VH-VL binders against Endoplasmic reticulum disulfide reductase DNAJC10 (DNAJC10). Designs and how they scored, part 11

Target 1, 103 residues: Endoplasmic reticulum disulfide reductase DNAJC10 (DNAJC10), of Homo sapiens (Human) (q8ixb1r130to232)
Amino acid sequence: EIITLERREFDAAVNSGELWFVNFYSPGCSHCHDLAPTWRDFAKEVDGLLRIGAVNCGDDRMLCRMKGVNSYPSLFIFRSGMAPVKYHGDRSKESLVSFAMQH

## First folded at step 5 (VH-VL; framework fv_mogamulizumab)

Design s43
Fold by ESMFold2-Fast, scan of step 5:
Structure s43 (fold): chain C 103 residues (1-103), chain A 122 residues (1-122), chain B 112 residues (1-112)
Amino acid sequence: as target 1 above (103 residues)
Amino acid sequence: EVQLVESGGDLVQPGRSLRLSCAASGFTFSSYAMSWVRQAPGKGLEWVATISGSGGSTYYADSVKGRFTISRDNAKNSLYLQMNSLRVEDTALYYCARDYYDSWGSDAFDIWGQGTLVTVSS
Amino acid sequence: DVLMTQSPLSLPVTPGEPASISCRSSQSLLHSTGYNYLEWYLQKPGQSPQLLIYLGSNRASGVPDRFSGSGSGTDFTLKISRVEAEDVGVYYCMQALETPYTFGQGTKVEIK
């Protein structure tokens, strides 16, 4: 399940002790639309292993700005006690699964 | 044609409540964050509150926290500001403003309404 | 809170002459994205404010080329290359780096 995170939910979720992989996207972004089917397939494959989140940056610009998001989509891994890790790999399902399992 | 029309301003006594409305037209309302900005007579601009497009996130100026509530009804293309425990210093023209949208996260107010006057006086 | 300070607060200008308004912030408005979250607004007498400049130097739609924004970090400038009668009003800078969003005191531009 992909969980939409708004400002009031974000810090509690990523500091919960669970591993979170979060997609920061914008509704007007063509690359975000291109990624969406793959992201959904990825979320389905890793269901129960980690938490998958989504942040609508068109809806909450301040949250995205505060988290250092400067392009869309931006994918980050969050876990309490560690600095956020930005994903820089290919946006194929295979690469996303590999990266997630490495953390 | 993109438009914002405020209403609800009135003369009220200190301690009373008032609700302001802003009717939006000409754009996809739910895709934009919305804000209230006020201006006391003869004074400068002061940001009051912002609400995200979905309504899930809200932000307030310290002077109004706990007293004012910003909300929206996307089905009605309407923005609201519920003002409780009004003070004389809340006297101002209240503007409704649309948050400018782009892929880089601009937070600018590109469309403003005409404003609605709130006077808090004994 | 980020304090925004404008100077001058009153600026009488002869028509056709240039005008320059300064805006200083108490902390840097340059974000890790590389953008300065600073805007300029104009409020003409009896009218609502209108956006002139966003992200420090980008002219809003419909704004004449004679308006330009410059600066980075804590020091910003709005320039009008040739002031026209319709430019009379109060100019405000605003920071949108963090909440609460804060405005400068305003600079009143008037014709001499």
Scores: ipSAE 0.006, ipTM 0.635, lowest interface PAE 10.3, mean pLDDT 86

Design s44
Fold by ESMFold2-Fast, scan of step 5:
Structure s44 (fold): chain C 103 residues (1-103), chain A 124 residues (1-124), chain B 112 residues (1-112)
Amino acid sequence: as target 1 above (103 residues)
Amino acid sequence: EVQLVESGGDLVQPGRSLRLSCAASGFTFSSYAMSWVRQAPGKGLEWVATISGSGGSTYYADSVKGRFTISRDNAKNSLYLQMNSLRVEDTALYYCAKEGYDYVWGSYDAFDIWGQGTLVTVSS
Amino acid sequence: DVLMTQSPLSLPVTPGEPASISCRSSQSLLHSTGYNYLEWYLQKPGQSPQLLIYLGSNRASGVPDRFSGSGSGTDFTLKISRVEAEDVGVYYCMQALETPYTFGQGTKVEIK
């Protein structure tokens, strides 16, 4: 399932020790709308293997700025003790799954 | 026109509580982050707290964390600051302020509109 | 926290002369978007603060073109090309890159 992350939930999530794959999006973004069905399918396929999060940058502009987000959608892997890793691959489900499984 | 009107400032004793309100009009309230900024007599500006448009995220200055709570009621176009365990150093004029909008980026988080302020005096 | 330092803190100016205010940040305000999250505010005597400059160099609506902001990273300048009587007040820089938002100490501009 896709977990919506607000400031409190985001801090708890990235410090939990679990692997989080987070989609930073804006409601007005056409590419974000294009990605949404694939992101939901991806989240369903990896359910139970890692945590999937979403941050609404149209609402929480400060959180997204503090995380260095400069375009939408932006996809990042977070894990306690390591620098965030930005995803630069294509937006296919197969590519997202492959990237997520490379722990 | 965009307007912000604060109310609730009063003279209170240390340790007591006070709630400030800010009534907003002239813009889509739920689409913008709102902030409280204070100014002690004869001193500079100090940011206190910010709340996201939906109310889902809140941010606080370290000096008020655990004592102040920022909240909003989007149906009423109102912003609030619940102040608990007040200290003499909380004495200030409290402004509410609205984040700005940049057509290129979408938001620059500047305080483009400010209210007139409401005075809080904490004294024994 | 990002420390914001202004200089001078007091600036007496003759009307018609230029004025310049410096603002330094303890860390870079340049974001990955290419923007500097630095703003300038003016508080006229007895009034609420008003926005002058956002994103380092962009004038807010209604702000006269005699006001300009410049700089990048940690060093920023607000310039007034010819000071008018209505420009009297306290000027503040503020960083909006991260919370807590922090203001400089303020620069009081007065007519000599």
Scores: ipSAE 0.421, ipTM 0.854, lowest interface PAE 2.6, mean pLDDT 89

Design s45
Fold by ESMFold2-Fast, scan of step 5:
Structure s45 (fold): chain C 103 residues (1-103), chain A 124 residues (1-124), chain B 112 residues (1-112)
Amino acid sequence: as target 1 above (103 residues)
Amino acid sequence: EVQLVESGGDLVQPGRSLRLSCAASGFTFSSYAMSWVRQAPGKGLEWVATISGSGGSTYYADSVKGRFTISRDNAKNSLYLQMNSLRVEDTALYYCAKEGYYDYVWGSDAFDIWGQGTLVTVSS
Amino acid sequence: DVLMTQSPLSLPVTPGEPASISCRSSQSLLHSTGYNYLEWYLQKPGQSPQLLIYLGSNRASGVPDRFSGSGSGTDFTLKISRVEAEDVGVYYCMQALETPYTFGQGTKVEIK
């Protein structure tokens, strides 16, 4: 399931050693609303294979700024010891699954 | 009218604790990040801590990490700073400051409204 | 941490004359959004600080247009086109690109 990451949870997640796929979004963003159903379905399909997180950039602009987020939604893979990897594909469930399975 | 009023400053000995409060009015408190900024007598400004609107994210200056805790009670429109293990170098006027607004997308963390400050003196 | 350095630290001015204050950062404040996360604040004697400029060059509400901010990356300038007596005080730049937020040392503007 999708885990809401506030600053403490985000720091713990990145340092956990587990693979995280995180959606940085803003509540006022139309494209974020468009992605939400697909992101939810994607999270269900990969449940148990990797961790899925979400960061509300409308509440925590600093966390999103420090992570280099410059548009919403922005999707990134995080793992301790690895540079964050930004997702640049389309927003279909099939593409998200394929990208996640490559990491 | 947006207003911030700090309280709780006092004269204390090193090693003691204090809790500062900031009462907010005139805006939707839970929608804005809040910060504490301090100023030692005759010196410049130093950022201390910031808390997100929901209270879920907190940020601290290295000099206060592990000693100070920023928190908020959105139902009471109040911001707090719990200060433990106080040091003489913590002596300062402590300001409460509100996050400003830029636009719908990028935002600004600028401190657009400041309180009057509350004085904390740590002396033996 | 991002070090913020202001110059001059003391700036005596005659009313009606222009004034300029420089602010330099130890690393670029230009974010991938295209914005510079730099702010300017004024603290008048005996008063709380007040916001003058945000995101490098945008005037805060109620700030007179004689104040202007410019610059990008690591070098920034605050200009006052005609200094008035009420502009006396200490001016601070601040970076908001990342935590910890850091301020410059302050520039004291005084009337000669």
Scores: ipSAE 0.441, ipTM 0.865, lowest interface PAE 2.4, mean pLDDT 90

Design s46 (from g4b with heavy chain W105F)
Fold by ESMFold2-Fast, scan of step 5:
Structure s46 (fold): chain C 103 residues (1-103), chain A 123 residues (1-123), chain B 112 residues (1-112)
Amino acid sequence: as target 1 above (103 residues)
Amino acid sequence: EVQLVESGGDLVQPGRSLRLSCAASGFTFSSYAMSWVRQAPGKGLEWVATISGSGGSTYYADSVKGRFTISRDNAKNSLYLQMNSLRVEDTALYYCAKEGYDYVFGSDAFDIWGQGTLVTVSS
Amino acid sequence: DVLMTQSPLSLPVTPGEPASISCRSSQSLLHSTGYNYLEWYLQKPGQSPQLLIYLGSNRASGVPDRFSGSGSGTDFTLKISRVEAEDVGVYYCMQALETPYTFGQGTKVEIK
């Protein structure tokens, strides 16, 4: 399931030791709305294999700014002890699953 | 007209608590992050705390973490600052400020400020 | 924390003359979006602070065009082309790149 990450939850998540795949989005972004159904389906398919998070940059601009987000949507994998990895593939469910399973 | 009006400032002894309020009008309150900024007598500006539009994310200056709590009631268009374990160095005029929104990655600059409410912590 | 340093701290000016205030940050304020998260505020005597400049160089609504902001990264300048009596007050720069938000010490502009 998709877990909404506000500042405190985000800090806890990236320091948990779990693998997190996070969608940084803005409610006013048309591309983010286009991605949302696919992201939900992706989250259901990988449920139990890794953690899926979402950050509402329209509400929490500071968290997104501090994480270096410069476009919406921005998809990143976070793993304790490793630098964040930005996803650069297409926004199909199959590509997201493939990328997530490599980590 | 966009307006912010602070209240709740008082003279209190060290170790006591105070709750400050800020009443907002003239804009969609829940759409904007809100902040508290303070100014000690004759000194410069110091940011205290920020809360996101929904109230879901909060940020604090290190000097107030664990003692102050920022909160909001969007139904009442009100911002609050609960100040516990007050210290003499918390003495300041406390301003309520609204963060502006310019574009997707735009300014969260403090575009509107209240008049401030004075908090004096003295024995 | 990002340290913000202003210079000069006191700036006496003659009306009609230009004024310039410098602001340095201990870390770059240039974000990967291309924006510099640096703001300038003016606090007139006995009044609340007011926004003058946001994102380094953008003038806030209602601010006269004699005010301008420039700079990028760690060095920023606020210029007033012709100082008027109503410009007296304390000027602050602030970084909004990350929390905690931090202000410079302030520059007091006074009429000679």
Scores: ipSAE 0.469, ipTM 0.868, lowest interface PAE 2.4, mean pLDDT 90

Design s49 (from g4b with heavy chain G106D)
Fold by ESMFold2-Fast, scan of step 5:
Structure s49 (fold): chain C 103 residues (1-103), chain A 123 residues (1-123), chain B 112 residues (1-112)
Amino acid sequence: as target 1 above (103 residues)
Amino acid sequence: EVQLVESGGDLVQPGRSLRLSCAASGFTFSSYAMSWVRQAPGKGLEWVATISGSGGSTYYADSVKGRFTISRDNAKNSLYLQMNSLRVEDTALYYCAKEGYDYVWDSDAFDIWGQGTLVTVSS
Amino acid sequence: DVLMTQSPLSLPVTPGEPASISCRSSQSLLHSTGYNYLEWYLQKPGQSPQLLIYLGSNRASGVPDRFSGSGSGTDFTLKISRVEAEDVGVYYCMQALETPYTFGQGTKVEIK
């Protein structure tokens, strides 16, 4: 399941002790629309292994600014006690799964 | 024309509650984050709270966390500030402000301000 | 929290002369996007604040070109090339990099 993270949910998620893989997106972004089906399939495949979240930067610019987001989509792994890790690979399901399993 | 009109300021005793309103017109209200900024008599500006366009995210100054609640009703083009457990130091002119942007920069600067509504907390 | 410090706090200016106001932040306002999240506002006597400069150096709509903003990171300057009577008021810098948004203490510009 993909959890929509607004400010309160995001703060709770990052501090939960669980591993979160979060997609920071903008509704007007064509690459974000292109990613959406793959992101949904990825979330389904890793269900139960880590938490999947999404942040709408078009609505909550401050949250995205404070997290250092500078392009859309931006994919990050978060876990309490760990510095956020930005995903730099291609947007294929195989690459996302491989990256997630490393963490 | 773009306008923000605040109302609800009053003289209240410490410990009481007050609700401020801001009526917006002339722009697509739900597309913009909105803020409350206050100014104590003879003092500088202090940011109080911000709410995202959808109302899904809220942000508060430490001095008001747990006491004030920012909210909005996009169908009515209205912004609110519910102020509980008021203190003498909450005495200020309260401004409603709209975050704006340039097509180039996405600035979030306060491009439109209302005229303010005066809140006096005194015994 | 990001502390914003302005200097001078009082600036009497002779009409037609230039004026310069400094604003310093306790941490860098330069974001990974390359933007400095620093704004300047003017509050004329008896009026609401108005936006002058956003993202460090961009003039807001309707602001005369005698106003300019410069700087990056932690050190910013607002300049008025030739001060006019209508420029009197209190000038504030504000950081919008993170919440809480914080303002400088204000600089009062008045005609000598």
Scores: ipSAE 0.448, ipTM 0.862, lowest interface PAE 2.4, mean pLDDT 89

Design s52 (from g4b with heavy chain S107Y)
Fold by ESMFold2-Fast, scan of step 5:
Structure s52 (fold): chain C 103 residues (1-103), chain A 123 residues (1-123), chain B 112 residues (1-112)
Amino acid sequence: as target 1 above (103 residues)
Amino acid sequence: EVQLVESGGDLVQPGRSLRLSCAASGFTFSSYAMSWVRQAPGKGLEWVATISGSGGSTYYADSVKGRFTISRDNAKNSLYLQMNSLRVEDTALYYCAKEGYDYVWGYDAFDIWGQGTLVTVSS
Amino acid sequence: DVLMTQSPLSLPVTPGEPASISCRSSQSLLHSTGYNYLEWYLQKPGQSPQLLIYLGSNRASGVPDRFSGSGSGTDFTLKISRVEAEDVGVYYCMQALETPYTFGQGTKVEIK
């Protein structure tokens, strides 16, 4: 399940105590479209283990700016009490799963 | 031509409520964030609230949080500001302003402004 | 909140002379994208504010090239190379890095 995070949902998510892996994307971004099938498959594989979120930066530019997003897609892990961790790996499902399970 | 026309400003007593409206035309309203910015007589500019294009995210100045609600009706190309528990300090000309967008990373917070609608809160 | 401070607050100028307005922020406005999220607005007497400069140095549509913005991080300058009568009004800087958006106090430019 991929949960769309708008401002209120985002604040609730990062303060929930649960582990969140969030995709900051733009609808017009070709690299975001390229990632989408893999992100969907990743979300299915880790369903029930952590929360998967998505932020539409094409709609909420301020939220993405405040989170330090400087490229699309940008993938981050969030957990209450922890500094956000940016994913710098490749776009394979295996790398995403490995990274998520480390946290 | 992009136009923003505010309405709803009035003279009201402290503690009362007002709803301001902004009618937008000339652009795809749902694609842009919209804001309210106010200016007390003879004073500078103060940002009040912003709403994302879809209406899913809202942002408020601390001075109005919990009292004012920004909303939009994309089918009607209209922006609103519901102002509750009004204070004398809320007296100002209220401007409707549109987000500008020149590319993916850069945007103008307020590229187009309306003419403003005057709210006077006095006994 | 990010505090924005302008100087001078009053700037009388002779037509044709240059003018410079300073704007300082309490924290860096340089984002990881490499852009400075600082804007300049002009409010002419009796009119709504209008955008002059965005992202620190980019001129808004229709703004004459005698207006220029410069600076990075916490120190920004708006320059008018040759002030004309139509340039009178109050100039505001604003940071758009984060909410709340905050404006400087304004600089009133008047013709002598």
Scores: ipSAE 0.451, ipTM 0.863, lowest interface PAE 2.4, mean pLDDT 89

Design s53 (from g4b with heavy chain D108E)
Fold by ESMFold2-Fast, scan of step 5:
Structure s53 (fold): chain C 103 residues (1-103), chain A 123 residues (1-123), chain B 112 residues (1-112)
Amino acid sequence: as target 1 above (103 residues)
Amino acid sequence: EVQLVESGGDLVQPGRSLRLSCAASGFTFSSYAMSWVRQAPGKGLEWVATISGSGGSTYYADSVKGRFTISRDNAKNSLYLQMNSLRVEDTALYYCAKEGYDYVWGSEAFDIWGQGTLVTVSS
Amino acid sequence: DVLMTQSPLSLPVTPGEPASISCRSSQSLLHSTGYNYLEWYLQKPGQSPQLLIYLGSNRASGVPDRFSGSGSGTDFTLKISRVEAEDVGVYYCMQALETPYTFGQGTKVEIK
């Protein structure tokens, strides 16, 4: 399940002790739209192994600014006690799974 | 014409509660973050709280966390500030302010300001 | 929290002379987008604050070109090329990089 994270849910998620893979997106972004089907398939494949979240930067610009988002979509892994890790690979499900499993 | 009109300021005793309102018009209210900024008499500006367009995210100054609650009613184009456990140091003119520009990276924090509503906390 | 420090705090100016206000932040306001999240506001006597400059150097709508903002990272300057009587008031810098948003102490510009 892809969980929509607003400020309070995001703070709780990052401090939960669970590994989160989060998609920072904008509703008007065509590349975000292009990623969405793959992101949903990825979320299904890793269900139960890590948590998948999404942040709407078009609504909450401050949260995205504070997390260093400079392009849409931006994909990051968060885990308590670890610095956030930005995903720089391609938008294939295979690459997303490989990256997630490294963490 | 974009307008913000605050109301609800009053003279109250320490420990009491007060609710401020801000009526917005002239723009798509739900598309913009809204904030409260205060100014004590003869002093500078202090940011109090911000709420995202949908109302899903809230941000507070440390001095008001746990005492003040920012909220909005997008159907009524209204912003609120519920102020509990008021202290003498909360005495200030309270401004409602709107986020500027519908731009991904370049957003002004306070594009348009209301006229302010005065809150005096005194015994 | 990001501390914002302005200098000078009081600036008496003769009309037609230039004015310059400095603003320093305790940490860099340069974001990974390449923008400096610094704003300048003017509060004229008895009025609400109004936005002058955003993203370090961009003039807000309706702001005369005699106002200019410059700087990057931690050091910023607001310049008024020729001060007019209507420019009297208190000028505030503010960082919008992160919450809490923080303002400088304010610089009062007044006519000599």
Scores: ipSAE 0.476, ipTM 0.867, lowest interface PAE 2.4, mean pLDDT 89

Design s54 (from g4b with heavy chain A109Y I112Y)
Fold by ESMFold2-Fast, scan of step 5:
Structure s54 (fold): chain C 103 residues (1-103), chain A 123 residues (1-123), chain B 112 residues (1-112)
Amino acid sequence: as target 1 above (103 residues)
Amino acid sequence: EVQLVESGGDLVQPGRSLRLSCAASGFTFSSYAMSWVRQAPGKGLEWVATISGSGGSTYYADSVKGRFTISRDNAKNSLYLQMNSLRVEDTALYYCAKEGYDYVWGSDYFDYWGQGTLVTVSS
Amino acid sequence: DVLMTQSPLSLPVTPGEPASISCRSSQSLLHSTGYNYLEWYLQKPGQSPQLLIYLGSNRASGVPDRFSGSGSGTDFTLKISRVEAEDVGVYYCMQALETPYTFGQGTKVEIK
């Protein structure tokens, strides 16, 4: 399941102690639309292994700015006690799964 | 033309509550974040709270956290500020301000402001 | 919180002369996008604030070209090339990099 993270939910998620993989996107972004089907399939495959979130930067520009987002889509892993890790791989499901399995 | 009209300001005693309203027109209300900014008599500007376009995210100044609640009703094009446990220090002219942004990378600025509504907290 | 400091706080100007206002932030306002999230607002006597400059140097719609913003990181300047009578009021810088949004103390520009 992909959880929509608004500011309160995002704060709770990051401080929950659980591993979160979050997609920061903009509704007007063509690359974000290209990624969406793969992201949904990825979320289904890793269900129960980690939490999958999405942040709509077109609605909440401040949250995305405070998290240092400078391009769309931006994919990050968050876990309390560790620095956020940005995903730099391609948009394939296989690459996303491999990255997620590194913890 | 964009218009923001505030209402609800009054003279109240410390510890009481007030609800401010801002009626918006002339733009697609749900597409823009909205903010409250206040100005104490003879003083500078102080940001109070911001709410995202959908209403899903809210942000508050530490001085009002836990006492004030920002909300919006997109069907009515209205912004609200529920002010509880009012203090003398909350005395100010309260402005409703609209987010502006451009599509280069986005810049959240206050492109339109209402005329303000005066809140006086005094015994 | 990001502290915003303006100087001078009072600026008497003869009409037609230039004016310059400084704004300093306690931390860099330069975001990884390459933009500085610094804005300038003008509050004319008895009126609501109005936007002049956003992203450090971009003039808002309807703002005369005699206004210009410059700077990066922690040091910013608003310049008025020729002050007109209608420019009197209090000028505020504001950072929009993070919440809480914070304003400078304000600079009062008045005619001598």
Scores: ipSAE 0.525, ipTM 0.873, lowest interface PAE 2.1, mean pLDDT 90

Design s55 (from g4b with heavy chain V104I)
Fold by ESMFold2-Fast, scan of step 5:
Structure s55 (fold): chain C 103 residues (1-103), chain A 123 residues (1-123), chain B 112 residues (1-112)
Amino acid sequence: as target 1 above (103 residues)
Amino acid sequence: EVQLVESGGDLVQPGRSLRLSCAASGFTFSSYAMSWVRQAPGKGLEWVATISGSGGSTYYADSVKGRFTISRDNAKNSLYLQMNSLRVEDTALYYCAKEGYDYIWGSDAFDIWGQGTLVTVSS
Amino acid sequence: DVLMTQSPLSLPVTPGEPASISCRSSQSLLHSTGYNYLEWYLQKPGQSPQLLIYLGSNRASGVPDRFSGSGSGTDFTLKISRVEAEDVGVYYCMQALETPYTFGQGTKVEIK
C-alpha cells in the first residue's frame, strides 16, 4: 500500500514511530515514471514490514523544498528519533528491499 | 488577463468570525498554490497562510494557527480565509496572492496580487 | 523562524542616482538545488505589492533592467542603477526557503 502524503499526513507519518520509506516525485518526471512499476512491486513485497509513502512535489513544492529534495525521484527513509536517510542505490527491487531491511 | 479580486472585509468586534473570498481568473487556478498576506495600517507585510494547488497541504503563520483556516474551491476558482476568534491585532488589509511557476525548481514567488480587502477588528 | 533584516529603513535618493538596499537573513537561504530562496517586492503608495526579483537575482516579467538582485546565503542586495520618480515606495525582501515565509521590515525609498 503506497500512501499519498500531503503536509498533515507527512507530519503524522514521521511522528508515528513507524519506519517510512518515501518517494518524492514529480508527475512530469520520466525517471519517476520508469521507477513507478518497481516501486509498486517493492511496496507489495514489504507490505506489513514498513510503511511506503509518496509525496507529489509538483503539487506541494514547499514540503519538498523543506525536506531538501533537489532531484526526482528522491527516496528517503524516515523514523522518529533519527535523521532522514537518503537512498543512493540503484532502482532495482532487490536493492530497495536490502536498504529497507538494514533500517 | 490574470486577476485576483478579494471581498469580505468588514468592521467586526473582537471574538467574532469573518470569511474572506478571493475570485481568480485568467489562469488554471488548480495548478498554483495560493496565499493570504496581510498588512496592518502603516506597517509591513506579514504572510498569513498558503494552500497547495490541490488543496491538500496548508501552511499557517503561528499567530493565526488554530483560528484561521485557508481553503479553496477549484471548481469555482475561489480562495477563502475563514477567520475565527478575531483579535484587534488582526486588523489589516488582506491580500490574496498567486504563486508563480515558471520552472520545476523555480519561482513560487507571489507574481500576482489582488487589491486587498480591509478587515477592522474594533470594539 | 528565519529573521529578515533590511538596511537602511529610509532611503532618500536624488533622481538619476543609484540606490542600494541590503537584506540579511538569520540563516542561509541557499537550498541544495543551488538556488537562494530570496525575493524582492515593491509597494508603491496606495498600491498592492508587486514582484521585482525572485530566486535572488531573476527579474520578474516587466521589471526594468535598472533593477538587479545579488547575493547568496545570508547577505543580499537590491540595486537600482538610476532611480526614477516611479520607483518611490517601500521595498521588502522575503525568504521563501521555509514556512513561515518572513519579510524584512521594509525600506522606504523617497525622492529628495
Scores: ipSAE 0.460, ipTM 0.869, lowest interface PAE 2.4, mean pLDDT 90

